# Designs tried in a protein design chat: VH-VL binders against q9r0b6r508to684. Part 3

Target 1, 177 residues: q9r0b6r508to684
Amino acid sequence: HIRSDFRHGAGGWQIRSMGVSKRPLQWSQSGLLLGLRGGEELSAPKKFLGDQRLSYGQPVILTLQVPPGGSPPPIQLRLEGAGLALSLRPSSLPSPQDTRQPRRVQLQFLLQETSEEAESPLPTFHFQRLLSNLTALSIWTSGQGPGHSGQVLLCEVQLTSAWPQRELAPPASWVET
Below, E stands for the ipSAE of ESMFold2; O stands for the ipSAE of OpenDDE; V2 stands for 0.75 times the mean of E and O plus 0.25 times the DockQ between their complexes.

## First folded at step 4 (VH-VL)

Design r08 (framework fv_adalimumab_6cr1; at its last look DockQ between E and O 0.14; V2 from the best seeds 0.00; counts 0 for: pae E 12.8 > 2, placed apart)
Fold by ESMFold2, look of step 5:
Structure r08 (fold): chain C 177 residues (1-177), chain A 122 residues (1-122), chain B 107 residues (1-107)
Amino acid sequence: as target 1 above (177 residues)
Amino acid sequence: EVQLVESGGGLVQPGRSLRLSCAASGFTFDDYAMHWVRQAPGKGLEWVSAISWNSGSIDYADSVEGRFTISRDNAKNSLYLQMNSLRAEDTAVYYCAKDEYDILTGYYFDYWGQGTLVTVSS
Amino acid sequence: DIQMTQSPSSLSASVGDRVTITCRASQGISNYLAWYQQKPGKAPKLLIYAASTLQSGVPSRFSGSGSGTDFTLTISSLQPEDVATYYCQKYNSAPYTFGQGTKVEIK
């Protein structure tokens, strides 16, 4: 699994925007402030990128800290790779809860065409092609006003990968060059 | 017991500078965002500035941006406000306030100091 | 920026009366609203956060309600020690603007 937990800094995450002056990323010891303005995304560092085909069918997991009186904002996960781009919505919405106390919430984004925001999702072949050379992984909010995301903190981002489960020990050895 | 003690207020002429201090005790200072809030005599509360626990995020009210600088020294449990180019409109009691939430600024203020008076007049 | 408007600016009521103070935001702020009490010559004191959550140690005669743009502070039975000025404050984002205040007096 590939992970950012922000205990020692912003972990290489950056604000990504089109044509607007870059503003500093807001960071605390518990994570990143998820208070994006219109046209902004939080872009992941290189360790989340490249060949991520082992993550097909697996979730990207965001851990949020929601302040008292707040709710998790509407969030999309944007992927770019192999000349393709798409957006994902959470695999499930968080349940309503008592917001009187700070709480942690997890959002899962299944890396599969069934999670795409678009009415016409990419075919499986194209989705996996995108993951073969992932060039951007970004967090974007559907809301634009200051009140939509509030003071919600992004505490952790995890990219899950599949690992071999069944023992599949073929007799033939592969040769390295 | 949380204590916030402001100091550095006084009488100054317009255009001059003052530096306010707030000494904090009774809590882990570097776990919390801090704020300055002011109140002109006989008037309401006006939020002035906020600083995150590690100084990584700073916000100012439009009325003071470019003239005031908030800072903190976590080793000394101290919050500061450098006030430059003071105007008569800056005359107020200045309060140091603790954020309840232990991340960046933008929460409600669960503890306040007693304030220090700044008077700007000729 | 979001403006916060309180109503009324002042009021007088008798001991035991029900008192209602309103606060209106010019744009939606969800439930990111706090209420403060300030007695003469003193620093403000937090009463309510998250629009309706009572701060520890605050008497149960205080209550808050509302979300979005319209919020209400209620004192169910006014007491002599409740003479103060009351402020709402938004905290959904900077700036963390206060309402202009409502002065409550005993008549």
Scores: ipSAE 0.006, ipTM 0.492, lowest interface PAE 11.1, mean pLDDT 79
Fold by ESMFold2-Fast, scan of step 4:
Structure r08 (fold): chain C 177 residues (1-177), chain A 122 residues (1-122), chain B 107 residues (1-107)
Amino acid sequence: as target 1 above (177 residues)
Amino acid sequence: EVQLVESGGGLVQPGRSLRLSCAASGFTFDDYAMHWVRQAPGKGLEWVSAISWNSGSIDYADSVEGRFTISRDNAKNSLYLQMNSLRAEDTAVYYCAKDEYDILTGYYFDYWGQGTLVTVSS
Amino acid sequence: DIQMTQSPSSLSASVGDRVTITCRASQGISNYLAWYQQKPGKAPKLLIYAASTLQSGVPSRFSGSGSGTDFTLTISSLQPEDVATYYCQKYNSAPYTFGQGTKVEIK
């Protein structure tokens, strides 16, 4: 699968508005500051783009670090490809955790069409077409961001691919004449 | 124990330059953003400049933008402030101050140095 | 620019008294407010951040309250070592303005 862990920098992620690069990212030793303002998106580097059909039905997983007493912000994943665009909401919420310390939470976004997950209805055929030539994968929030006391860091992004098929065993009936 | 020790202050004429240093000890310097805060004699506090843990983000007060340059040397556990084109209004005790965060989001300061006096006078 | 005004500018109280200092922002700053203590000839010391969160190692007699535009620092039982000037500071956005300070003295 494809992964950004931000151990060595922003890894090619950029803050954009309407496709234009905007302000610099702040890179913490624990991840990227996820402080997006109105109209801004955090856009994935090229390694997440192109033919991603093997990721159909698989999750995109975001790992966040949330401050004590905080909760994950309302995050959406936006995909563009083959002239199509859609936004996804998280498919599952993290289990309850101790809020006394900074904690890690994961958000999963299933890459498939459903009325629960996709904002705009999209037939299976068109979803697969979008993934056949992914031109953008972006993270955005409906709010301004957490501010000083609620600073949320993006620690990891994973694009999951389906397990490759195994080769079948050779036929056991091969014998010498 | 956290210690921040400023040096480099003194009397300087308007229009000239001065470089302040801050030596840090008692914590992992590389893990924190650092700030300069000043206080004019008998007056209140004024935030001057900030630098993130890796120098990737830098910020200045409007009053010093274009004249002052903040920098850090993590190998030496040291913070610097290069002050150019000094004005009488820059006369103050300059404090080195530690952020709680490694990036520029907090702008409040959990530890301060003792300060170094800069006097700009003709 | 948002103005930060402290009240009173100075006060004198007796040991054991409850002391309150007020800080007012000219516009809303949510809870992005810190309080500092500065003794004569010394650097400031952080007491409180996020309007009400007590810094580690600060005595429990200190407390902060408020949000938006009106904030209060309280010393529940004034001690001799609390003689100092107290400053509030906004930090929601630039400029990161400090109040003018409140000098606290013992009678």
Scores: ipSAE 0.375, ipTM 0.726, lowest interface PAE 2.9, mean pLDDT 85
Fold by OpenDDE, look of step 5:
Structure r08 (fold): chain C 177 residues (1-177), chain A 122 residues (1-122), chain B 107 residues (1-107)
Amino acid sequence: as target 1 above (177 residues)
Amino acid sequence: EVQLVESGGGLVQPGRSLRLSCAASGFTFDDYAMHWVRQAPGKGLEWVSAISWNSGSIDYADSVEGRFTISRDNAKNSLYLQMNSLRAEDTAVYYCAKDEYDILTGYYFDYWGQGTLVTVSS
Amino acid sequence: DIQMTQSPSSLSASVGDRVTITCRASQGISNYLAWYQQKPGKAPKLLIYAASTLQSGVPSRFSGSGSGTDFTLTISSLQPEDVATYYCQKYNSAPYTFGQGTKVEIK
């Protein structure tokens, strides 16, 4: 697995504001502060990129801390590679939050081809090609928040792999040679 | 301290053009979007136009779309409003306003200039 | 477009009175609501942003509340220097529409 837990820094993550004003990336030991106003793009560091075919069918997990009564903002995961681009929506919805205290929730993005009903469908072959040369992984937040009554933090990002990242893995049977 | 100083206002005839300027100081100009807001004599405030920090995003009120052009020169810490095909209803005090970004609350106008008067009359 | 409507258009109250101004958005705008004060012959001044956050330097007698479509500006104890026109504004996206204003006077 590849993980950012933000305990010791922003870990190479970068932010680009799609709003009308700039915003610096704000980090604390509790996580990266997500903006709720205007769209924002959080770009993953290089360790998340490259050949990520071992993550096919596995989830990218975002752990968020949301304020009391709040919910995660709309978030998409954008993948780019091999001249292709794809946006993924969460495959799971967080459980209802206790309105009395902050809560950590997880959003999962399953790394698989999207169905034809999806907004951005991609055939399996092309999706695997994309993962074979992942050049960008980014978290996109919308300008619409759940209520904007408190801070939303990105506490952890995990890219799940079928094999440990440090170990050699046999090529998948579908790998085109 | 943040300062915004508008200039370029005056008396013009209908159909003519006028260019307003806003000189900014006291903050990192190219970090923030800027706005024009106008106020007709004895009337309320009306947002006119907005421009992002890098001019990549521009918005206009319907009332001025196609006639006004907002622009900025970050090297000169300056905001501009080119007003063409002026009408009597464009008569107003024109304010430049600094945008402020809050990650939780959005974009609001935290500082305003003192305004410059534009009078369109035959 | 979203309409912003203030109530009342004008009011007159005594020094020390509690004054309440309402702003209604025709659609939900979350808490992207600002209040401005404009004294006669002067530029507007930001009082409150994010519906309820007091701008630095603004007296504590000013407060804001609300979310979604209904917002309120309150002056807990009206002072002579508070004579002005007050405007609400949505600022989440263009157009950055203002309310029509509320003129506050002293009796």
Scores: ipSAE 0.034, ipTM 0.657, lowest interface PAE 3.1, mean pLDDT 88
ESMFold2 (binder alone), look of step 5: mean pLDDT 92; pTM 0.927
ESMFold2, look of step 7: ipSAE 0.006; ipTM 0.485
ESMFold2 (binder alone), look of step 7: mean pLDDT 92; pTM 0.933
OpenDDE, look of step 7: ipSAE 0.016; ipTM 0.612

Design r09 (framework fv_adalimumab_6cr1)
Fold by ESMFold2-Fast, scan of step 4:
Parts: sequence; structure tokens; C-alpha cells
Structure r09 (fold): chain C 177 residues (1-177), chain A 123 residues (1-123), chain B 107 residues (1-107)
Amino acid sequence: as target 1 above (177 residues)
Amino acid sequence: EVQLVESGGGLVQPGRSLRLSCAASGFTFDDYAMHWVRQAPGKGLEWVSAISWNSGSIDYADSVEGRFTISRDNAKNSLYLQMNSLRAEDTAVYYCAKDLYYDILTGYSFDYWGQGTLVTVSS
Amino acid sequence: DIQMTQSPSSLSASVGDRVTITCRASQGISDYLAWYQQKPGKAPKLLIYAASTLQSGVPSRFSGSGSGTDFTLTISSLQPEDVATYYCQQYDSYPWTFGQGTKVEIK
């Protein structure tokens, strides 16, 4: 499995927007505080990219915590590869009451294709093509245009693979900071 | 409509082998993880094994690991359980079950079950 | 392993009664809990998943609540067809474990 747990920093994740300078990330030992603005995306480091076909049909897990007094924004995961772009969204988001502990949410494979190559008769084929050479994986929010529409703490991102079957995180002593 | 039909159960002596089959219809079989869940007579439910849509991820309950092998044939919409070195405590009705995987935060919940097939391990 | 404890083991109630079954996890499982109904001689049927989400086709008299470690299944007005054994199941972490079941009968 491929994971970012943000224990040692932002782990290569960056706020990006085409034609706009990136903003610095707000990091803590607990994770990344996300308040994305219109047109901004939180972009994954290269370890989430490349051939990810073994992740098809497997959950993408986001661990999220709502800050006190916050409201969770609509969250989507955008995947780009092989000239295609797809969006995935969780079936449910953390409650505004989930302030005491992080909540794990799984991304349902609800395909929302944004590709100019729409008209493919096989959504599964399209998704497999995209995952054969993933060039971008990003988290973004939809909703109101100007400014950020809410905040959520991103504590962990996991891209689950069909192999290995059980997730084994490396011991902390093997992590290079 | 979703249907799962198990077959292959029967009476078998300890130490022998038995192979169960499950025929699936009414859904896109190769989009979902599949499971075997068993129930000893008069007892509760015990998850036995799981296999992902592409056979890339396979898990077993500790009680059967090393003895049972789960497999699937997506071209035939079929799930299998090869049971080796059977023990008296493996006696149970074995259910084929479909994962909720593409339905809201599933993580191995079972939305459809077959009728079950009885396996009796006795001398 | 996460242990699931159901109570009561069995109960008898009258038609129209409110029935509550409880399920307790040995550690926090958020809302990764499902409830199943098993009628005598039949396969289990999914009633509720994500602790409180009613499966399509299940009567509205069934409801689930709870989060973390303590969960309840409620039948607001027991009907004759509800005679069954009810099981909770956690799907937070491997291995996927079930409670021991609660047998519901009519007086």
C-alpha cells in the first residue's frame, strides 16, 4: 500500500493551481490543515503516481478530522493519466461533530469523467488506462468559488493495492526524515 | 436480480479435501470482492476468506489459513473454495457472499448471500 | 481481533413492541458496523450498514444507531415476520468479526 501519514512533514504534497503561485501548506504532527480555494488542488508526491493498476477496485482511504467550529468541505480525489481525467468522491464526509478523533473515509469508485476523450463505451477500460500511467493524483474541494468554503485536517492518505494483501507500514526507525 | 448459488458440500472424512463452488448472476461479478462465510450448526457466523475482483488480494481467517484456498474465475462468474486437511470443527454451512465494495464505506460488508451448502466432516 | 458482544442472547416480545438489541466492540470501530437478519433455515440478509444506513428494501421500522464502541439495532414495532436471529458485524479491521447473535421470538 502507498501511504502519507504526515508524521515527518508534508511528505511532498503541494498546493497547486495552474497559472497561480502555490500557497504554503499548514502542517502539524496531526496532518495537513486543508482550506483549499477555487482552482487549488492538493497534489500528491510521485510515490502515488505511475502504474497503479493494482489499486483498481481497492479503497482509497482518507483519514480526516474536523477542526472545532469547522464545517467539512465537499472533497474529491482527481486522477489524471494517459490523457484522461477522472474524479472520485467519498459517499460520506466527516460530521461537523467529528472533532475529537480522526475519521477514516473510503472513496467509492463513483466515476465522474472530465476527459475530452469522453465517449468511451467501457468505463472500466478507461479507468484501467488512466491507472496504467498515473501522472497526477490530487485532492480538491467543490462548492463556493471564491475563498475556502471550510476546513478539514487531512491526517492520512492511503492508496490500497491488491498486493500485498495486508498493509504493513515500515517501522518508524526505517523512515528517513 | 442478484443470485449466488453454492454447490459441492457433503459428508467428508477428517483429513480429506472438498471443493465448493458458487455461481453468481445478476451483477457484474468482476467488479466486486467475494467472500466465504460459514456457520456451524446452531452457532453464529464466521468469516472464512475473501478475494478481490482481480484475485490480487486474498485473505483467510487464522483457523483455515494454510488449509483452504479461495479462487475465482471471472469469465465463468464463479467463486471457489478448495478445502484441504479438513477437521471436525470445519463442519458448517458455507455461504458465498458478495461484498458491498462499491456501496458506501463497505470494507467487507455482505449485501447478498447464497443459500449455503452444508459441509459435514465426520468419521 | 476486535470482539463483538451482543446483548441480550435472546428475547421474547409481543407484536407491536419496541425491541432494542445492543452490540459492543472491544475497541473503537467508528461507524463500520453492519446488522444482519437470519430467519430459521435461511441465509443472512443485510439490514443496516455504516451503523445507521438502511439497506434498500428493508422496512423503515428497522433503525440503527451508535458510533465508536456502542451500537443499537431498534425494531420500532415488532411484526411476526421479524422472528429471526440478528447479528452485528464490524468491518473496521481484519479479521471481520460478528457478534454471537440475538434470537428474537414472539410471546
Scores: ipSAE 0.000, ipTM 0.458, lowest interface PAE 16.9, mean pLDDT 77

Design r10 (framework fv_oberotatug; at its last look DockQ between E and O 0.04; V2 from the best seeds 0.00; counts 0 for: pae E 5.0 > 2, placed apart)
Fold by ESMFold2-Fast, scan of step 4:
Structure r10 (fold): chain C 177 residues (1-177), chain A 124 residues (1-124), chain B 107 residues (1-107)
Amino acid sequence: as target 1 above (177 residues)
Amino acid sequence: EVQLVESGGGLVKPGGSLRLSCAASGFTFSNAWMSWVRQAPGKGLEWVGRIKSKTDGGTTDYAAPVQGRFTISRDDSKNTLYLQMNSLKTEDTAVYYCTTDEYDILTGYYFDYWGQGTLVTVSS
Amino acid sequence: DVQMTQSPSSLSASVGDRVTITCRASQSISSYLSWYQQRPGKAPNLLIYAASSLQSGVPSRFSGSGSGTDFTLTISTLQPEDFATYYCQQSYSTPWTFGQGTKVEIK
């Protein structure tokens, strides 16, 4: 698997905006502060790019720390490759938890063409072509505004490969159950 | 620079009502989460409740002893926080402070600015 | 609710002394703890947030440490203006709760 755990820094991740300059990331040993404005995205370093066909049908897993009283913002994963682009929504949402305390949550994004109402699915051939030369993998949200409830820490990003599977999922204590 | 000025305290009989105000200046009030904290004479501090900014939903949270009796509200056009106190009990006698609630996910919540306080006495 | 217990409830000290106040949470609160100073007749003032971060304008003789359930406020060299009551507060879980206070009195 390919992983960023942010233990030693931002690991090459960058905030980008269409038509404006990059903003610096805020980092701690607990993770990156994920406070994206409209039109901003958090872009993955090169190790997540290139030929990722072994990840077809496998999840990208984001581990977040959510504040008390907060909820994960509506996060989407954007993929670009071979002149194609696709936005993915989480394949499952965390179970509701007591919001009085901070908590870890895990979001999974299946790397497959989507049939959600927002977009027609891409033909499998086109999605395989996109994954054969991935040029961007980005985290974004269009519904997140400023404010305390919109602040989350990005603690880990994992790109899962189908073969061989060598790394375990994050511990259950890090997810809502 | 940052100032919080409470007013509206006084003597009230058990079962009565009173509304406290907190006038804020020197910061962007509309973005701030605000709390009320009280202190009975000669006793320690007790959190009363909180109101979030409008951007974060404008929702309120209360400590159990005041839930159902007290209501926190805000008027961002006047930079003013309110505490409406109903069905007052002698145990509500305290100095009431308004505070600004600073927060981020890295540092947690803390009360960075406090008003001077206003005394509420509930007695027959 | 998370219960906060301070020790001692009061102490007597002289100017120049090193003073240590402890605070214990009934459950782990990570580092979500603040310390406040209240001088007689005045509103509380923030000293330390996030267990160990010194608030701007607070003298460096104040320091905080700890995580989980056990926390300490230290005054390295007590000054006359430090005779006050000190409160810890957890901000891990609502309702926010304070310790009962530690009164630092002149010996």
Scores: ipSAE 0.159, ipTM 0.681, lowest interface PAE 4.3, mean pLDDT 84
Fold by ESMFold2, look of step 18:
Structure r10 (fold): chain C 177 residues (1-177), chain A 124 residues (1-124), chain B 107 residues (1-107)
Amino acid sequence: as target 1 above (177 residues)
Amino acid sequence: EVQLVESGGGLVKPGGSLRLSCAASGFTFSNAWMSWVRQAPGKGLEWVGRIKSKTDGGTTDYAAPVQGRFTISRDDSKNTLYLQMNSLKTEDTAVYYCTTDEYDILTGYYFDYWGQGTLVTVSS
Amino acid sequence: DVQMTQSPSSLSASVGDRVTITCRASQSISSYLSWYQQRPGKAPNLLIYAASSLQSGVPSRFSGSGSGTDFTLTISTLQPEDFATYYCQQSYSTPWTFGQGTKVEIK
């Protein structure tokens, strides 16, 4: 698994726009303030990029902290790679979060065709091709102007792999039956 | 110049109804979360309830004493916030303030701008 | 619900005095505390948010401190316009609750 937990800073995450950055990225020990405006994306550092084919069919998991009386805005995960671009929506709707106290919630984005925002007229196996050379992974929220949109803290981002780094070895060769 | 102007207060018998209005100007009303806060004569402040912007779902939340009796609504085309008060009790006697709300996970929830208030008196 | 207790309930002071008002929460509220000023016959005004952040346009003689359960508002050199009632407000959990108020009166 590849993670950003923000304990040591913004972890190489950056706000990107149409070539113009409007504001600094706000950070705390509990995470990044996720208050994106229209046209802005929060872009992942290189450790999330490259060959990520082992993550096909697995989730990207965002852990958010929502203040009392608030809820997360709609969020998209945007991917670019191998000359392709895709946008994903969460694989399930988040639970209601208007509660009396701060809450942590998770959003999951399955890295497969069923999560795409809209059916793409792309070549067969386009998702797996994109993951073979992932060049961008970004978080985008809907919203316009200043206001209360994006009033959540991004506490963790995890890119899940189908095969953990540990594999079992077969029994010793001289004891084969 | 942010302005909030409440109206609709007055004298009502117990069990009666009133509708308060708050006319807003000087900011983008449709993006704002709004609250009602009340103050009984000679007493402190009490939060009544809140409505979110339509962009953030337009949902409402209420303090327990008014739950089920009061309804907050908004009309973004008229830049107006409403408080419908039903089944009024003597304990609802107060000046009612309209507020704009600010919040995030770092600063918490606070009431940025306030109207002048409108007096509601519930008495037989 | 989180209860907020202010001390003192009332005080008399002269122009130029240093005034300190305290606010205690019934449970930890982190730094989710705001201070408001209400002049007689007027609506409240925001002074301090996030325990210690000064609202724009508020004079620098106002300051706030504290976290957890104990918070203070300080007016370093009281001015004639500062005679008012002051309220703290928590926003750690709903419903948002206020202290009972501290009335600062002319001596």
Scores: ipSAE 0.127, ipTM 0.659, lowest interface PAE 5.0, mean pLDDT 82
Fold by OpenDDE, look of step 18:
Structure r10 (fold): chain C 177 residues (1-177), chain A 124 residues (1-124), chain B 107 residues (1-107)
Amino acid sequence: as target 1 above (177 residues)
Amino acid sequence: EVQLVESGGGLVKPGGSLRLSCAASGFTFSNAWMSWVRQAPGKGLEWVGRIKSKTDGGTTDYAAPVQGRFTISRDDSKNTLYLQMNSLKTEDTAVYYCTTDEYDILTGYYFDYWGQGTLVTVSS
Amino acid sequence: DVQMTQSPSSLSASVGDRVTITCRASQSISSYLSWYQQRPGKAPNLLIYAASSLQSGVPSRFSGSGSGTDFTLTISTLQPEDFATYYCQQSYSTPWTFGQGTKVEIK
C-alpha cells in the first residue's frame, strides 16, 4: 500500500482553493484540515503517481474525521494520466449517531472503469493507460456538506496495491510536485 | 483551564440517599454534555449516566444498574452537575467521577475532562 | 446494550516491548471507540478517540486501529510510565460501556 497518515506532516500534499476562501494547507497530528467554505483540490504527492496498474480493481481509501453529528462533504477522487481524466465518487455515506464525539469515516473509491460511482467511465484499455502513467491524483471537495459544525479532517489516504510499496513502479518523472 | 470538582461523597447505609455535586469551570457549562462514571475499589470503570445540554434536549440516559434509583440533573446558572442517588446498595460503593468532553471545531481535536472523583461508601 | 470485551485482562511486559490490547464490541460501533489510561490513584486519561485519533499531548508510541467491532490499542515501545491500566469505551450508543480493563504490569 501507498499511504499518507499525516501523523508527522502534510506528506507532500498540496492544496488549491477554488472559490472565495483561499487558504494554505493546514496540518495537525489528526490530519489535514479541509475547508469549510468553497471548493478545494488536494493533490497527492509523487509517491502516489506513476505506474499504478497494480492498484487496478483496488480501493483508494480516504479516512476522514467529521465533527459530532456531521457528515463528510461531497468528495470526488480525480485521476489523470496519459491525457485522460476520470472522477470517482465514494461508494457509501455514513449514518447519524447520538453522540458528541467526532467520527472517522472511510470513503472508498474503487479503481474500476465501470463503477457506478464513476463520473466519466472509460474503456478498460484506456483506464489501464491512465493507471500506467498516473500524473495526478487529487481529492476534490465542495467545501461544505450536510451537518458541518466544524472542521473536517483528512486523516489518511491509502492506495491499495497487490504488491508491496517498494516493489511498485517509481513515480512518473514528469510530475514536478 | 477546565476544572471539574466533585463533592458530596461519604459513608451511607444501604437504602440511604446521597447527592453528589460537580462544580465546573473553564468552559461554557450550559453547552456541555456531562457524564458520571464510577469505579469500585480495585475494579474497572463503569459508566453511570449522561445529561445532554439544554440546547440538545437536556435528556438523560442511565446505565441499567442505576436506572430508577439515580437521577442526573444540572443547574446551568451555577455551573453544577448533580447525581442524586437513592436506594443505595453496597455495590454502589465507588469513586464517582464527573466528566465532560469538548470538540474544537477549528482544530478538530477532541478532549475529555475528568474530576478528581469523590468516594461513596455504602456500608452497614 | 453494547458489550465491550477487552483482552487480555492483564499482561506482563518489559520496557521496550510492543504491547497490544484488543477490544471487541458486541455490535458495530463504527469508530466511536476511545482508549483510556489510568494510573493508580488517578483519574483516567484519554489516549485515543474515534478509534485511531491520538489525543493531543499523547506520545506517538500510542496508536489505535479498528472499525466496526474489533479495535486495537498498540504501544510500540513500552516506557516505564506506561505501566498502568487501560480501558476501551464505546460512545456509539448509551449506555456508553467500558471494557473490563487491561493491567499492564512489569515483567
Scores: ipSAE 0.426, ipTM 0.815, lowest interface PAE 1.3, mean pLDDT 89
ESMFold2, look of step 7: ipSAE 0.060; ipTM 0.622
ESMFold2 (binder alone), look of step 7: mean pLDDT 93; pTM 0.941
OpenDDE, look of step 7: ipSAE 0.139; ipTM 0.693
ESMFold2, look of step 9: ipSAE 0.067; ipTM 0.632
ESMFold2 (binder alone), look of step 9: mean pLDDT 93; pTM 0.946
OpenDDE, look of step 9: ipSAE 0.303; ipTM 0.765
ESMFold2, look of step 10: ipSAE 0.057; ipTM 0.619
ESMFold2 (binder alone), look of step 10: mean pLDDT 93; pTM 0.943
OpenDDE, look of step 10: ipSAE 0.341; ipTM 0.780
ESMFold2, look of step 12: ipSAE 0.102; ipTM 0.648
ESMFold2 (binder alone), look of step 12: mean pLDDT 93; pTM 0.944
OpenDDE, look of step 12: ipSAE 0.202; ipTM 0.717
ESMFold2, look of step 16: ipSAE 0.038; ipTM 0.601
ESMFold2 (binder alone), look of step 16: mean pLDDT 93; pTM 0.947
OpenDDE, look of step 16: ipSAE 0.095; ipTM 0.713
ESMFold2 (binder alone), look of step 18: mean pLDDT 93; pTM 0.945

Design r11 (framework fv_oberotatug)
Fold by ESMFold2-Fast, scan of step 4:
Structure r11 (fold): chain C 177 residues (1-177), chain A 123 residues (1-123), chain B 107 residues (1-107)
Amino acid sequence: as target 1 above (177 residues)
Amino acid sequence: EVQLVESGGGLVKPGGSLRLSCAASGFTFSDAWMSWVRQAPGKGLEWVGRIKSKTDGGTTDYAAPVQGRFTISRDDSKNTLYLQMNSLKTEDTAVYYCTTDYDILTGYEFDYWGQGTLVTVSS
Amino acid sequence: DVQMTQSPSSLSASVGDRVTITCRASQSISDYLSWYQQRPGKAPNLLIYAASSLQSGVPSRFSGSGSGTDFTLTISTLQPEDFATYYCQQSYSTPYTFGQGTKVEIK
């Protein structure tokens, strides 16, 4: 899988507007400040791009840190490739919390074409074409409500890939804590 | 201090094979994406291909002229990048550079280049 | 494949001159463009990444601009060590492609 954990910086992620690189991201050891404005999107570095067909049906996982009493913002994932574009919504949202401690939550985006979770859904063949030549993977917000929390940090982004069956070694341990 | 040192170049006949090595030091090689770039005598730069870090999938991509003939691999235990060149043609005559492609820590292209190694394909 | 075309292919200049080199992509590459300098007999050296970001250690007389398909490298006040060949490179999609190069020669 492909991962950005932001331990040492913005990891090549950039704020873009109309495809042009914009202002620097605000980074801390805890993550990137996720403060996108209208027309802005947070664009993935090239390691998330190219032939991603092995990620079909697999999740993109965003780990966010929200302030006490906060909630995840309305985030969408936008994919572009082979002249095609698709926007995805999270497959599920965590239950709201009312705590005084900062907390981490995960948003999962399944890389598949659907009418329910996608804007401008694509036929399966076209989606496979898009994934074969991914030219952009971006995080954006569809809108902001008056109660939206502006102090959300992006702590990790993971793009999951299925291993080709013949490249797996059954005795090898892939277990993590 | 980042250092890339290519080796393995030399004279080879058309249809022959040759393996180039690139020894890396001064950075965490296992985290880096690596590329090969070549330059024919008196000509411009031409990208040959790249290999991603194993953490990012370890996949390879190639330019059309070398697809199916060249293979890029890496040995992270030895901090070494390889280019296996098969079915060599006179058009493959060039100085071959290894380069860092992508640095995971900064997220930008760290473009460190080796000194290059000359491959001459001639009868 | 994305084709990169540089203009001019060569130019003659004097120390102190302002030098401008252009690079055009056959399709939009956003700002995934780098500029390299190659001195005779040496490996290339990165000057500019992300179309306009100056690489650490590179003199401020070098600057880059542009987005989409049209890009420019400017050397505000040419120095003796700047007589070299310059290349643009796109990293928007594989295969990565270089322009044909621009030789900056002594007038």
Scores: ipSAE 0.005, ipTM 0.464, lowest interface PAE 16.2, mean pLDDT 79

